VH-VL binders against NAD kinase (nadK). Designs and how they scored, part 70

Target 1, 268 residues: NAD kinase (nadK), of Syntrophomonas wolfei subsp. wolfei (q0aze0)
Amino acid sequence: MKIILVNNRFKENTEKKAQEIAGQLSALNVEVIIDNGLDEPYAGTVDFIMVLGGDGTMLRAARRYGQRAIPVLGVNMGTVGFLSNIEINELAEYLPLILREEYSLEARMMLEVAVFQQQSLLTRVFCLNELLLRSNSPRMLSFALEISGQKLEPYRGDGLIVSTTTGSTAYSLSAGGPIADPQLDAFIVTPVASHIINKRPLVVSPEREISLHLLEEREAIIGIDGQIKMDFGAENRVLIKRAPHPLLMVNLKAKPFFTSIDRSLQRQ

## First folded at step 2 (VH-VL)

Design m24 (framework fv_ragifilimab)
Fold by ESMFold2-Fast, scan of step 2:
Structure m24 (fold): chain C 268 residues (1-268), chain A 123 residues (1-123), chain B 113 residues (1-113)
Amino acid sequence: as target 1 above (268 residues)
Amino acid sequence: QVQLVQSGAEVKKPGASVKVSCKGSGYTFTSYYMYWVRQAPGQGLEWIGVINPRSGGTTYNQKFKDRATMTVDKSISTAYMELSRLRSDDTAVYYCARAPFYLSGKTYYFDYWGQGTLVTVSS
Amino acid sequence: DIVMTQSPDSLAVSLGERATINCKSSQSVLHSSNNKNYLTWYQQKPGQPPKLLIYWASTRESGVPDRFSGSGSGTDFTLTISSLQAEDVAVYHCQQYYTTPLTFGQGTKLEIK
C-alpha cells in the first residue's frame, strides 16, 4: 500500500507529526510519500491520501489530488473544521480500519476553473469550495454572468462567489448564501455586496457552465478556495463547470453534518 | 552558469507598492524553490516567503502575509515579489534566492542569490 | 518563532589564526526523521549578496575552501575558519530552515587584527 501524507511544512507541529506517522506506516510496510505543499503533486499511483491539518490543508489536497479518484481522509490537528473526519489523537485507533479498507466513501463535487486571456487558456485549476471574484480596490465591479449561454443582467457590486455544496458553509455562507447538504451536487452562485437589491443567490444544476468577465477595467482578483489569488482584468474570462471526478472523502466516524452546522450557527 | 538577475533600484513614497523581479538562467527554473529575503541597512536578514515556480504554491512569513505577493512567469523564467503599503522601515535590499528540492519534498538551503534590489521608501 | 543568536557581534583575528563564530537557536533544529540539523552559514562581503558556505550544520558547499568548517547539533553551532586569510573579511550569518518563519542570526562581523 502506498499513502500520500499531506501536511503543511510551515505549520510547525504538522511536519513533526507527519514524520512520526510516516515512520509508523513504514514499520507496517506501507510506502509513504510526504507532500508538504511546496513541491509539485506526486505524479505516481497511490492507494490512499491522509491529510494532516485543518480545512485549509484539505482544500490544498483536494486541488492537488481530488481528480484522481483516490480515498482522502482528513485528520484534524487542532482547529475544529468541516472537512476532517477524525482527530489526530484518534488515528492510532482507526489505522487498522484504514489498512483493511474498512470505511465508507462520501463523494463531494469539485469545480473546474479555466481562466482565459482573450482566447488563450492561461490556467486550469480544480477546487473543493469556491471561486470568488472580488474587487481589489474600493471601487465596485461591473461584470457579466452567463449560465449555460444565458446572459443575465449585468452585476454591480463587490463580487460573486461560485460555490460547490461543500463550499456552502465557507465564503458563500458569509456572503448570505444558503447552507446546502454536501451530498447534493449543485452550484451556488452568491453575490457579494451587490448594489442591485434583487440579486439573489442562485442554486443551479451542476451540469451548467458558468462564465464571468468584467464589463469595465477594474482592479479585481479571482480567489480559489481562499488560497490561490489571480489578478483579473477586462481582458480575462473565467469558465466554471463541474470537475470530471468528485473528491472521495473517507468516513471512519459518523459526523452528523446538520447537527454540526446548527451548533456552529448558534455559537455553541 | 547559474545566475539570478534582479530588477534595478527603486525609490518609493510611503503607501506605494513596489514589484521586484528575479530572472533565473543557467538551470531549469521549475526545479528549484525561489525564496525572497530582505536586509535593512546595517541589519540582519529577514525571510519574506517562498514560491514553487512549477506549481505557483506559496508560503509567506506571517509578518508580510497581508502585504506581499509572490508570482512567477515560467515562460520567461522570472519570479516577482510585490510589497504593498510601503513604510519607511521597508527600506532594504531585497534578494531572491534559489533552494534545491530536497528528497521527500523538504525545504533546503539557499545555494544561489540574486544581486539584490535596493528599495528606498522616503517621503 | 525560533530565535537565532550569534556571538560575538564582531571579532578581530590576526591573519593565519583561527576564527570561531557561535550560533545558538532558541529551540532544537535537529529533525527527528532524518537526524539532520537544519542550519546554514552564509558569508556576506560589503555590497554583495550572501554566499552559502555550509549547510546541514557541517556540510561544506562545493568550491568553499577547506579552512571553513561547521560543527554542533541541536541548539549550539560553531563556524570555524582554521587559518584566516585576507579574503575572509565579511559578515557571517547563521540561519535555521527547520520551521517557519525562516530565521537568521544578527550577523558576526569578522575583521583582521
Scores: ipSAE 0.000, ipTM 0.359, lowest interface PAE 20.5, mean pLDDT 85

Design m25 (framework fv_ragifilimab)
Fold by ESMFold2-Fast, scan of step 2:
Structure m25 (fold): chain C 268 residues (1-268), chain A 124 residues (1-124), chain B 113 residues (1-113)
Amino acid sequence: as target 1 above (268 residues)
Amino acid sequence: QVQLVQSGAEVKKPGASVKVSCKGSGYTFTSYYMYWVRQAPGQGLEWIGVINPRSGGTTYNQKFKDRATMTVDKSISTAYMELSRLRSDDTAVYYCARGSYTIFGKVPHYMDVWGQGTLVTVSS
Amino acid sequence: DIVMTQSPDSLAVSLGERATINCKSSQSVLHSSNNKNYLTWYQQKPGQPPKLLIYWASTRESGVPDRFSGSGSGTDFTLTISSLQAEDVAVYHCQQYYTTPLTFGQGTKLEIK
């Protein structure tokens, strides 16, 4: 068995924890590759990915490895987030199940984001939560939203979020989007501080393609999972579609999604 | 430690130009907006403009648009504000300040870290 | 332009007592789309740059003591210091970031009585 351990490059002692876990796994005849984010993603075949950290580390792992159809387990190193399944102090209890492949998998859709300059592809990235188009200056954006060839009336405001259902509890929620069952596949299209009073979030089939471009020369950015930022101008367009493969999340411990989000919302 | 360090005091004659520098350290320079604000002696704060260090894109207060120029040099993590055709009423302390992003999708426009200020005196 | 008006211009309060500073905007700084007030408070001590205290009208910046609180919505805002300490002697400024140009109040000078 070969396992990738993904750890948080910015958290002190995570390298030490990764090494401790790697030593324990090696004693059980498991090959371990440590990914601390400094090198390119490991290109070889692996059987399992263990993410040591919070939701941010899981988002990075999903971008690097999510399209490879490999089971990914989130192991929280502190406060439990939405994307972690077990805590580090529970790992010893669940390790035998991991090694015997006695777990279920939950498929989470991902976005494929392609950024173009005119007809030329500049970059293509995958993400688990969302793409955010946002003004990067005090000036309001004017932009075009097209869903599977249907051109909507121009949007005017600070931006737009195109989210997965997993991302429904991230930036989309903060902008007034709905809470979605993460087991559903859908795009959630949420306006950000729209100056049009009646603009509402849209829930859209994941088979559709969404495109965005600016209607006026403005300073804007696109953000991916809150971690990657790219300048976006009137010469650019972005195409968003469902990624070819979902992220396969390991489910070892029952997570009560609806009661967890309900408690979070009561705190506002 | 996040820090903004500005250039030293300047004394200029009316009609001259002044260029104030602001060097950022302890953070990723291109990930935050840089704001320029001035304060005349005994007066309140007055916003000059904001620059995105990543793109060089700027937004100016209309009052200063014809005389102020904001630029950045990413290689040395330094922002500049140049004010031309100086008048005696331009005498003020000039501040640079860093702006943080918000999770709510609005450009925050609130300034979390400030430089120490640069006194510019325009004699008349 | 949104005009920010503070009251009073100066205020003297005894140590340990409550200080309140008011800020009024000429038009609402509340966005209907996100229900947020685009209002900040800064503290400025003599010879020093302003220091961020509060943003979004009521959110305290990291490291700011809990005796500082912001309240209000729309056009009327208040900064409260629940128990004045000697180190709180400063000029306090409100600022709106609802629209450009960004505008500040004239400042309120807080002194110990």
Scores: ipSAE 0.000, ipTM 0.371, lowest interface PAE 23.0, mean pLDDT 85

Design m3 (from r1 with heavy chain D99G P100T Y102F S104W S105L G106P Y107E L108A Y111I; framework fv_ragifilimab)
Fold by ESMFold2-Fast, scan of step 2:
Structure m3 (fold): chain C 268 residues (1-268), chain A 122 residues (1-122), chain B 113 residues (1-113)
Amino acid sequence: as target 1 above (268 residues)
Amino acid sequence: QVQLVQSGAEVKKPGASVKVSCKGSGYTFTGYYMYWVRQAPGQGLEWIGVINPNSGGTTYNQKFKDRATMTVDKSISTAYMELSRLRSDDTAVYYCARGTYFDWLPEAFDIWGQGTLVTVSS
Amino acid sequence: DIVMTQSPDSLAVSLGERATINCKSSQSVLYSSNNKNYLTWYQQKPGQPPKLLIYWASTRESGVPDRFSGSGSGTDFTLTISSLQAEDVAVYHCQQYYSTPYTFGQGTKLEIK
């Protein structure tokens, strides 16, 4: 068995724990590849991905490896979040189940984001939560939104979020979007500080293609899962589709989504 | 306008605690990390820690780990940093600062609060 | 921890002349996979918070005058002000964001002769 152990080098306690766990796995004849975020993603085949950290580390793992259809387990290291399944002090108890491949999988849709400059593809990335288009200056954006070739009335405001259902509790929630059951496949399109009172969040089929471009020259950025930032100008356009593969999240321990989000909102 | 507005100056006795607030406006509060940095009079800048306003997750400088607590209240776009068991050498201007991910690594601190002077008597 | 050391501690330069400030890190802040140096420069005027000048060692922040430039790679970095103006009187700080804890240099005070 070959496992990728994903951690954040910039969190010292997580790096040391990753080395300890790698040693334990190696003693059980498991080949371990450590990904601390600084190098290119491991290019070889693997059987399992273990993510040590919080939601941010899981988002990075999903971007790097989510399209490979490999089981991904979130192991919480003290950072409270929604994407981990077990705590680090529970790992020893669940390790035999992991090694015997005795667990269930939950599929979470991902976005495929393609950014163009004029007619040229600049980049193609995947994400688990959302794409954010936002102003990078005090000036409001004017931009066009198309859904499966249908042109909507122009938007004017600070920006727009295109989110998965997993991302419904992230930026989309803060901008007034709905909380969505992560078992549902859908895109959630949420305006950010729209100047038009009647611009509502939209919930659309995940089979639709979403296109965005600026209608006038402004300073704007595209954000991906809050982790990748790109300048976005009037010569740019972005195309958003359902990614070819969902992220396969490992379920070793029941995690009730609705009671978890309810408690989180009350603790604000 | 993107800005961070901090609470006013505090005077504390040794052994007390102080809680500094930082209110963000003009941007999506949960879309950016919030960093805390301090500066003693005539000294350099010292990083205290970072909080993800979306998840509540924190990373502390080990020097402050046992005394500092960072929290957020998303409903009012406000971050807090509490420092306990204050000593005279904790006298400093405390700043909040905004940063974001870029290629999964934090970007530079692009927006700073005006600072909160905390004075700890001898 | 990565230790950041600036030189000189203070510098006096005449108006219109070039100012040069150095920053050394105790280990490399160059991330080889993206070829970026995780090094920033901040300007701090009396009574004000720091202001971001330069990130990625050499990329000027939006709105920062082109007389400010950053250079260097790995462990040795330089901030240059090509033609000093009165409003440039400040303390300048370098910072690494390659590894936690994020660390700053001690600061360089820039004054007019």
Scores: ipSAE 0.000, ipTM 0.407, lowest interface PAE 12.4, mean pLDDT 85

Design m4 (from r1 with heavy chain P100L Y101W Y102E D103L S104P G106E L108Y; framework fv_ragifilimab)
Fold by ESMFold2-Fast, scan of step 2:
Structure m4 (fold): chain C 268 residues (1-268), chain A 122 residues (1-122), chain B 113 residues (1-113)
Amino acid sequence: as target 1 above (268 residues)
Amino acid sequence: QVQLVQSGAEVKKPGASVKVSCKGSGYTFTGYYMYWVRQAPGQGLEWIGVINPNSGGTTYNQKFKDRATMTVDKSISTAYMELSRLRSDDTAVYYCARDLWELPSEYYFDYWGQGTLVTVSS
Amino acid sequence: DIVMTQSPDSLAVSLGERATINCKSSQSVLYSSNNKNYLTWYQQKPGQPPKLLIYWASTRESGVPDRFSGSGSGTDFTLTISSLQAEDVAVYHCQQYYSTPYTFGQGTKLEIK
C-alpha cells in the first residue's frame, strides 16, 4: 500500500506529526510520501491520501490530487472545519479500517477553471470550493456573465463567486449565497455587492459552462479556494466547468453536515 | 490546437546514448504531465516513465531507471528522454504523450507525439 | 509488475460481424474503495501512435463509436466491436494503470476475413 501524507509546511507542529505518522505507517509495511507543499504533486500512483490539517490543507490536497479518484481522508489537527472526518487523536483507532479499506466514500464535485488571454490558454486549475472574481481597487467592476451560450445582462459590482456545493459554506455564504447539500451537484453563482437591483444568486446545472470577462479596463483578480490569486484584465476570459472527476472523501465516522452548519451559523 | 512534435529518427551504435525531444504547443506546457512509451518493431508498448514539466519531478519504470533520464526545458516547451548504454533490443519507436495520466476525461484528450524511431545496430 | 495477457494474438472477422478481444491481468486492477477497474483499451493503426478508446474498463472516450464496448472486472476484461467496419482494422492493446510501472498487453491484430 502507498499513502501520501499532505501537511502544511508553514506549521512546524504538523511537520513533526507527519514524520511520526509516516514512521508508524512504515512499521506496518506502508510506503509513505510526505507532501508538505515544497514540491509539485507526487507523480506516481498511490492508494490513499491522508490530509493532516484543517480545511485549507484539504483544499490544497484537492487541487493537487482530487482528479485522480484516490480516497482522501481529512484528519483534523486542532482547528474546526467542514472537510475533516476524524481527529488526530482518533487516527490509531481508525488506522486498521483504513488499511483494510473498510470505509465509505463521498463524492464531492470540483470546478475546472481555464483562464485565457484572448484565444490562448494561460492556465488551467481545479478547485473544491470556488472561483472568486473581485476588484483589486475601490472601483466597481463591469463584467459579462455567460451560461452555456446565454449572455446575461451586464453585471456591475465588486465581483462574482462561482462555487461548488461544498463551497456553499465558504465565500459564497459570506456573500449571501444559499447553503447547499454537499451531496448535490450544482454551480452556485453568487454576486458580490452587485449594484444592479435584480441580480440574484443562481443555482445552475453542473453540465453548463460559465464564462466571465471584464467589460472595461480594471484591476481585478481571480481567487481560487482563497489560496491562489491571479491578475485578471480586460484581455482575459475565464471558462468554468465541472471538473472531470469528483474528490472522493473518506467517511470513517458519521459527521452530520446540517447540524454542524447550523451550530456554526448560531455562533455568528 | 494541441500538438506534440518529436525529433527525427536516430541511428546509434551499441553502448551509445540517444536523446529524444518532444515539443508541446497549443497548451500550457507546465500544466500537464508528460509520459514516455516505447514500441519495438512488431511488439507491444512499454512504459518508460512520467515527468512533471513544472518541477522536473519524475517517476521511472524500474527497468529503465538506471539508464533513462527525463528532463524538460520550460523556456522552449520541450521535454527530453535520454537513454544510455544502448543495446540492439532498445531499437524501437519512442513516443511522448500528454495527459495519459490516471484519469482521462471528456474535457481532456490524450495527445501523442508522432514517434521517434531509434535504431541500435553495429 | 502486473502482467497483461491478450487473446487471441490475431483475429479475422467479416464486415458487420462481432469481434471480441480478451485481456487478462496477473493481479486484480479493481480498486475496491472506488469500485473502478484501472484498465484502458487503445487502437493502433499502422504507422500511427495508439489512440485511446476506453478507460475505466467500460467508459468510451469522447468521439469513439458506440459499436465499441468494454466489459469485465478484476482480472478478466473484454473489448467488443459489435459490427465490424473496414476502418476498425488495427492492433488493439489493453493497459493497466493500477500500479507503476504501467503495463500493456502484447496486442491483438484485427483483420477483415
Scores: ipSAE 0.000, ipTM 0.368, lowest interface PAE 16.9, mean pLDDT 83

Design m5 (framework fv_ragifilimab)
Fold by ESMFold2-Fast, scan of step 2:
Structure m5 (fold): chain C 268 residues (1-268), chain A 123 residues (1-123), chain B 113 residues (1-113)
Amino acid sequence: as target 1 above (268 residues)
Amino acid sequence: QVQLVQSGAEVKKPGASVKVSCKGSGYTFTGYYMYWVRQAPGQGLEWIGVINPNSGGTTYNQKFKDRATMTVDKSISTAYMELSRLRSDDTAVYYCARVDYFWSGTHYGMDVWGQGTLVTVSS
Amino acid sequence: DIVMTQSPDSLAVSLGERATINCKSSQSVLYSSNNKNYLTWYQQKPGQPPKLLIYWASTRESGVPDRFSGSGSGTDFTLTISSLQAEDVAVYHCQQYYSTPYTFGQGTKLEIK
């Protein structure tokens, strides 16, 4: 068995904890690859991915490895979040279950984002939460939204979010989008500070293809999961569709989504 | 395009506090970690700590833990470093610097630095 | 804490000649799992912030001239400037990012002649 440990070295003692876990796994004849973000993603085959950190580390792991259809476990290192299943102080208790593959999997849809200049593909990335199109200047954007070949009336505002259901509690929520059950597959299209009051968030089939381009030359960016930034101009077009594979998240213990989000929204 | 712009020079008395700001522009602020580093006149560089702007998570150099506080205001893409109970040996240029950690295959090098803020502590 | 020691404190080298700056760590900054040295070099000119020059002990930052090279592993590292140019006059700092607190050497001042 071969496991990737994904960690965040900027957290105090996270690298030491990763080494400690790697030592325990090696003693059990498990091969361990450490991914602290500093190298290219491991190119070989692996059986399991363990993410040590908060939601940000999980989002990075999902972009790097989410399309490989490998079980991914989020282990919280003390930062509260929605994407971890167990706490670090519980890992020793659950490790035998991991090694015996005694867990269930929860599939979380991902986005495939392709950015073009005319017909030329510039880049292709995957994400778990969302794509954000936003103005990078004080000026409002004017942009075209097309859903499965259907051209909508132009949007005017600060931007637009195209989110997965997992991302419904991230930036989309802040922009007025709905809270979605992460077990549902859907795109959530949420306008950011729209000039047209009647522009509402849309919930659409994950089989839809979403296309965006600017109608005027403006300074704009595309953001991916709040972590990747790409410049976006009137010569660019972005195509968003369902990624080929969902992220396979490991469930070792019940984590009730609705009570978790309810507590978060009370902000106490 | 990518810039870190720091607040202006400060003159403080011993025992006072100073708060230095660092505004990021031209990049996704929450996608990069922020280091704080200082340099006393004619001396080497000294690491104060790091903050993850997305989570607010911090790691401090123990030498500064108890006096330094790092915070961020995401709404204005600005990081802050406050140093309390100032001593004359805190006189230094204070720098913020970003680290690209969230992109696949990146390193821990500080690739973009603020211009520096001179803090003078004198009695 | 990992202590970084540079040598010499100052160095004068003739234009066009090779300059060599050394950096030693009190413990290894080589990470065995990825076989990388967690060491950077920075160039700092008077009145300016440091500029990233080399990371991973030997990888040049984009835009850094080919005359700059880093070498070494574990505890002993070297920054080499193969043919000194006038614009290379600066203080050079090594830094480890293997373990917190991240630490710098005291700096090496490079001068012409």
Scores: ipSAE 0.000, ipTM 0.386, lowest interface PAE 18.3, mean pLDDT 85

Design m6 (from r1 with heavy chain P100E Y101I Y102F D103G S104L S105V G106S Y107P L108Y; framework fv_ragifilimab)
Fold by ESMFold2-Fast, scan of step 2:
Structure m6 (fold): chain C 268 residues (1-268), chain A 122 residues (1-122), chain B 113 residues (1-113)
Amino acid sequence: as target 1 above (268 residues)
Amino acid sequence: QVQLVQSGAEVKKPGASVKVSCKGSGYTFTGYYMYWVRQAPGQGLEWIGVINPNSGGTTYNQKFKDRATMTVDKSISTAYMELSRLRSDDTAVYYCARDEIFGLVSPYFDYWGQGTLVTVSS
Amino acid sequence: DIVMTQSPDSLAVSLGERATINCKSSQSVLYSSNNKNYLTWYQQKPGQPPKLLIYWASTRESGVPDRFSGSGSGTDFTLTISSLQAEDVAVYHCQQYYSTPYTFGQGTKLEIK
């Protein structure tokens, strides 16, 4: 068995903990590759991905490895998160089940984001939560939204979020989007501080293609999962569609989504 | 292992141009924005512009837009900043600094070059 | 342009005592959509480039001692060193990255009293 351990290079002692876990796994005849974010993603074949950290580390792992259809387990390292399944102090208890592949998988849709300059593809990235188009200044944007070839009336405001259902509780929620059951596959399109009355969040089939471009030259950024930023100008367009593969999240113990989000909203 | 190494000090006459280089090593050059910042002797920091090494896209401080040109050569992992029509008040240490294109959670200038002193005098 | 103003211009503090540096922006650097303050603090020693200390107004960079802390929101920000050490003698700069042109404060020179 070959496992990738993903950890956060900026968290104190996580590198040491990753090394300790790697040693324990090697003693069980498991080959371990450590990904601390410094190098390119491991290009070889692996059987399992273990993410040591919070939701941010899971988002990074999903972007790097989510399209490979490999089981991904979130192991919480202190702070409670929504994308982790077990705590670090539970790992020893669950390790035999992991090695015997005695767990269920939950498929979470991902976005494929392609950014073009004119007709040339500049970059293609995948994400678990959302794409955010935002102004990089206090000046509002004027931009065009097209859904499966249908051109909507121009948007004016601070930006737009195109989210997965997993991302419905991240930036989309802060912008007034709905809370969505992560078992559903859908795009949620949420305006950010729209200056046009009646621009409402949209819930759209995941089979549709969404495109965005600026109608006026402005300083704008495309943000991915709150972790990636890309310059976006009037010569750019972005195309968003369902990624070819969902992220396969490992369930070793039940996580009650609705009660978890309800309690979180009471504390925010 | 990550390093940004800049070209050496330059002395120029008013009206001339200067081109400062910044070579990145120990990381994927196209994964990080390259920023240019200057500091006049005894003064604060002043942003000149940023370039995306992957696309070649640039954003300039309007104060420098008609005199500054930022470019990259991906084959040698090197960024350049050229400043034309130099004046005596362009005398400063010029820095390059990187910021992760794929890092919005912690946008920061995590690594800086050592600086290049450009002196403009007659 | 967002104008960044630091106070004081220079500060002398005894070893082990608290040092406080202020930074004010001419307009808010809080982005309502993500609830983040686009403000960073740097430390610069003579002959060296600036070194990142604090980003997002209050998040300490990895490897920076916990005696350094950032606070504030919107237009008023503070860098605090809870117990000054000899190696903390430097010029400290605040920066906004809310909008271009990205702008810096004039710097605060911190010295041992």
Scores: ipSAE 0.000, ipTM 0.390, lowest interface PAE 15.4, mean pLDDT 85

Design m7 (framework fv_ragifilimab)
Fold by ESMFold2-Fast, scan of step 2:
Structure m7 (fold): chain C 268 residues (1-268), chain A 122 residues (1-122), chain B 113 residues (1-113)
Amino acid sequence: as target 1 above (268 residues)
Amino acid sequence: QVQLVQSGAEVKKPGASVKVSCKGSGYTFTDYYMYWVRQAPGQGLEWIGVINPDSGGTTYNQKFKDRATMTVDKSISTAYMELSRLRSDDTAVYYCARDELWFGESDYFDYWGQGTLVTVSS
Amino acid sequence: DIVMTQSPDSLAVSLGERATINCKSSQSLLNSGNQKNYLTWYQQKPGQPPKLLIYWASTRESGVPDRFSGSGSGTDFTLTISSLQAEDVAVYHCQNDYSYPYTFGQGTKLEIK
């Protein structure tokens, strides 16, 4: 068996724990590739991906490996989040099940984001939570939103979020978007501090194509899962679609989504 | 140059209301959220609420929701915070502050007004 | 509500020496969506309003000298002044900018020894 162990090298306790776990797996005749985010993604074939950390580490793993149809397990090492399935102190208990492939998989849709400069493709990237369009200056944005070729009335405000259902509890929630069951496939389009009272979050089919561009020259950025930042100007256009493959999340124990989100909302 | 200029000191009796103003200049007033924070003598800072200057939409700290009213007059780039039914423990310096980033990522206060001392005594 | 606790309440440091101020939150301030810690530091000089120093726990505001640095994650945060100067005498406040209601620490008074 070959496992990629994804961790955050910049957090002292996660690096040490990753090395300990790699040693334990090697002792069980498992080949381990450590991905701490510094290098390019491992290009070879692997059987399993184990993510040690919080939701941010899982988002990085999903962006790097989510399109390969490989099981991905989130192992929480600190801050409670929505994307981990087990805690680090439970790993020893569940390791035999992992090695025997005795677990279920939950498919989570991902976004494919393509950024153009006029007619030229600049970049194509995948993400698990959302794309955020926001101003990079004191000025609010004026921008156009198209859904499957249907042009909506212009938006004016601080920005827009296009989210998966998994991302419904991330930035979209803070901007007033709905909490979505992650078992559903849908895009959630949430305005950020819109200056128009009628602009409400939209829930649309994941087969829709969403396009965004600025109507006025402004300094703006687009953010992908809060981890990739790209400058965005009036000559740019972004196209958002359902990614070809969902992230295959490993489920070793029941994680009650609704009670988890309910507890999280009590903190706010 | 960004400036937030607040109204002058006020002395009020218990049960009265006070209305503090905050005039923004050097930036587009409607592009930044306005926050209100107070500081009692020798104490830490306490958040009162936030207002969107373009829409007039507000969010209040629950402690102040029944007594505080935040409003804006866009024509003169001025925000107001009115606190009613004043008590002696409302004696504090009241600050307005604007957010450096007004989208949903984070709220931190890049510019503050000079403060308005409100003294409540009987 | 998130409770913010600073230590020490007051600190006296000689000119040119390192000053360290700590801030502890009762709940994690780490946003799992973007991996940023929603912890802000302000400097307040006598008779003046607070001034933004550091946001997202470690990002220095434009114009703030590089002797100021922020570190930490989750619930434990530190503001460090590597070489104290006379102009740094102030009260320093940490802020929860993670969730409403926004809450502040009690403040740490920094004085010259």
Scores: ipSAE 0.000, ipTM 0.377, lowest interface PAE 15.8, mean pLDDT 84

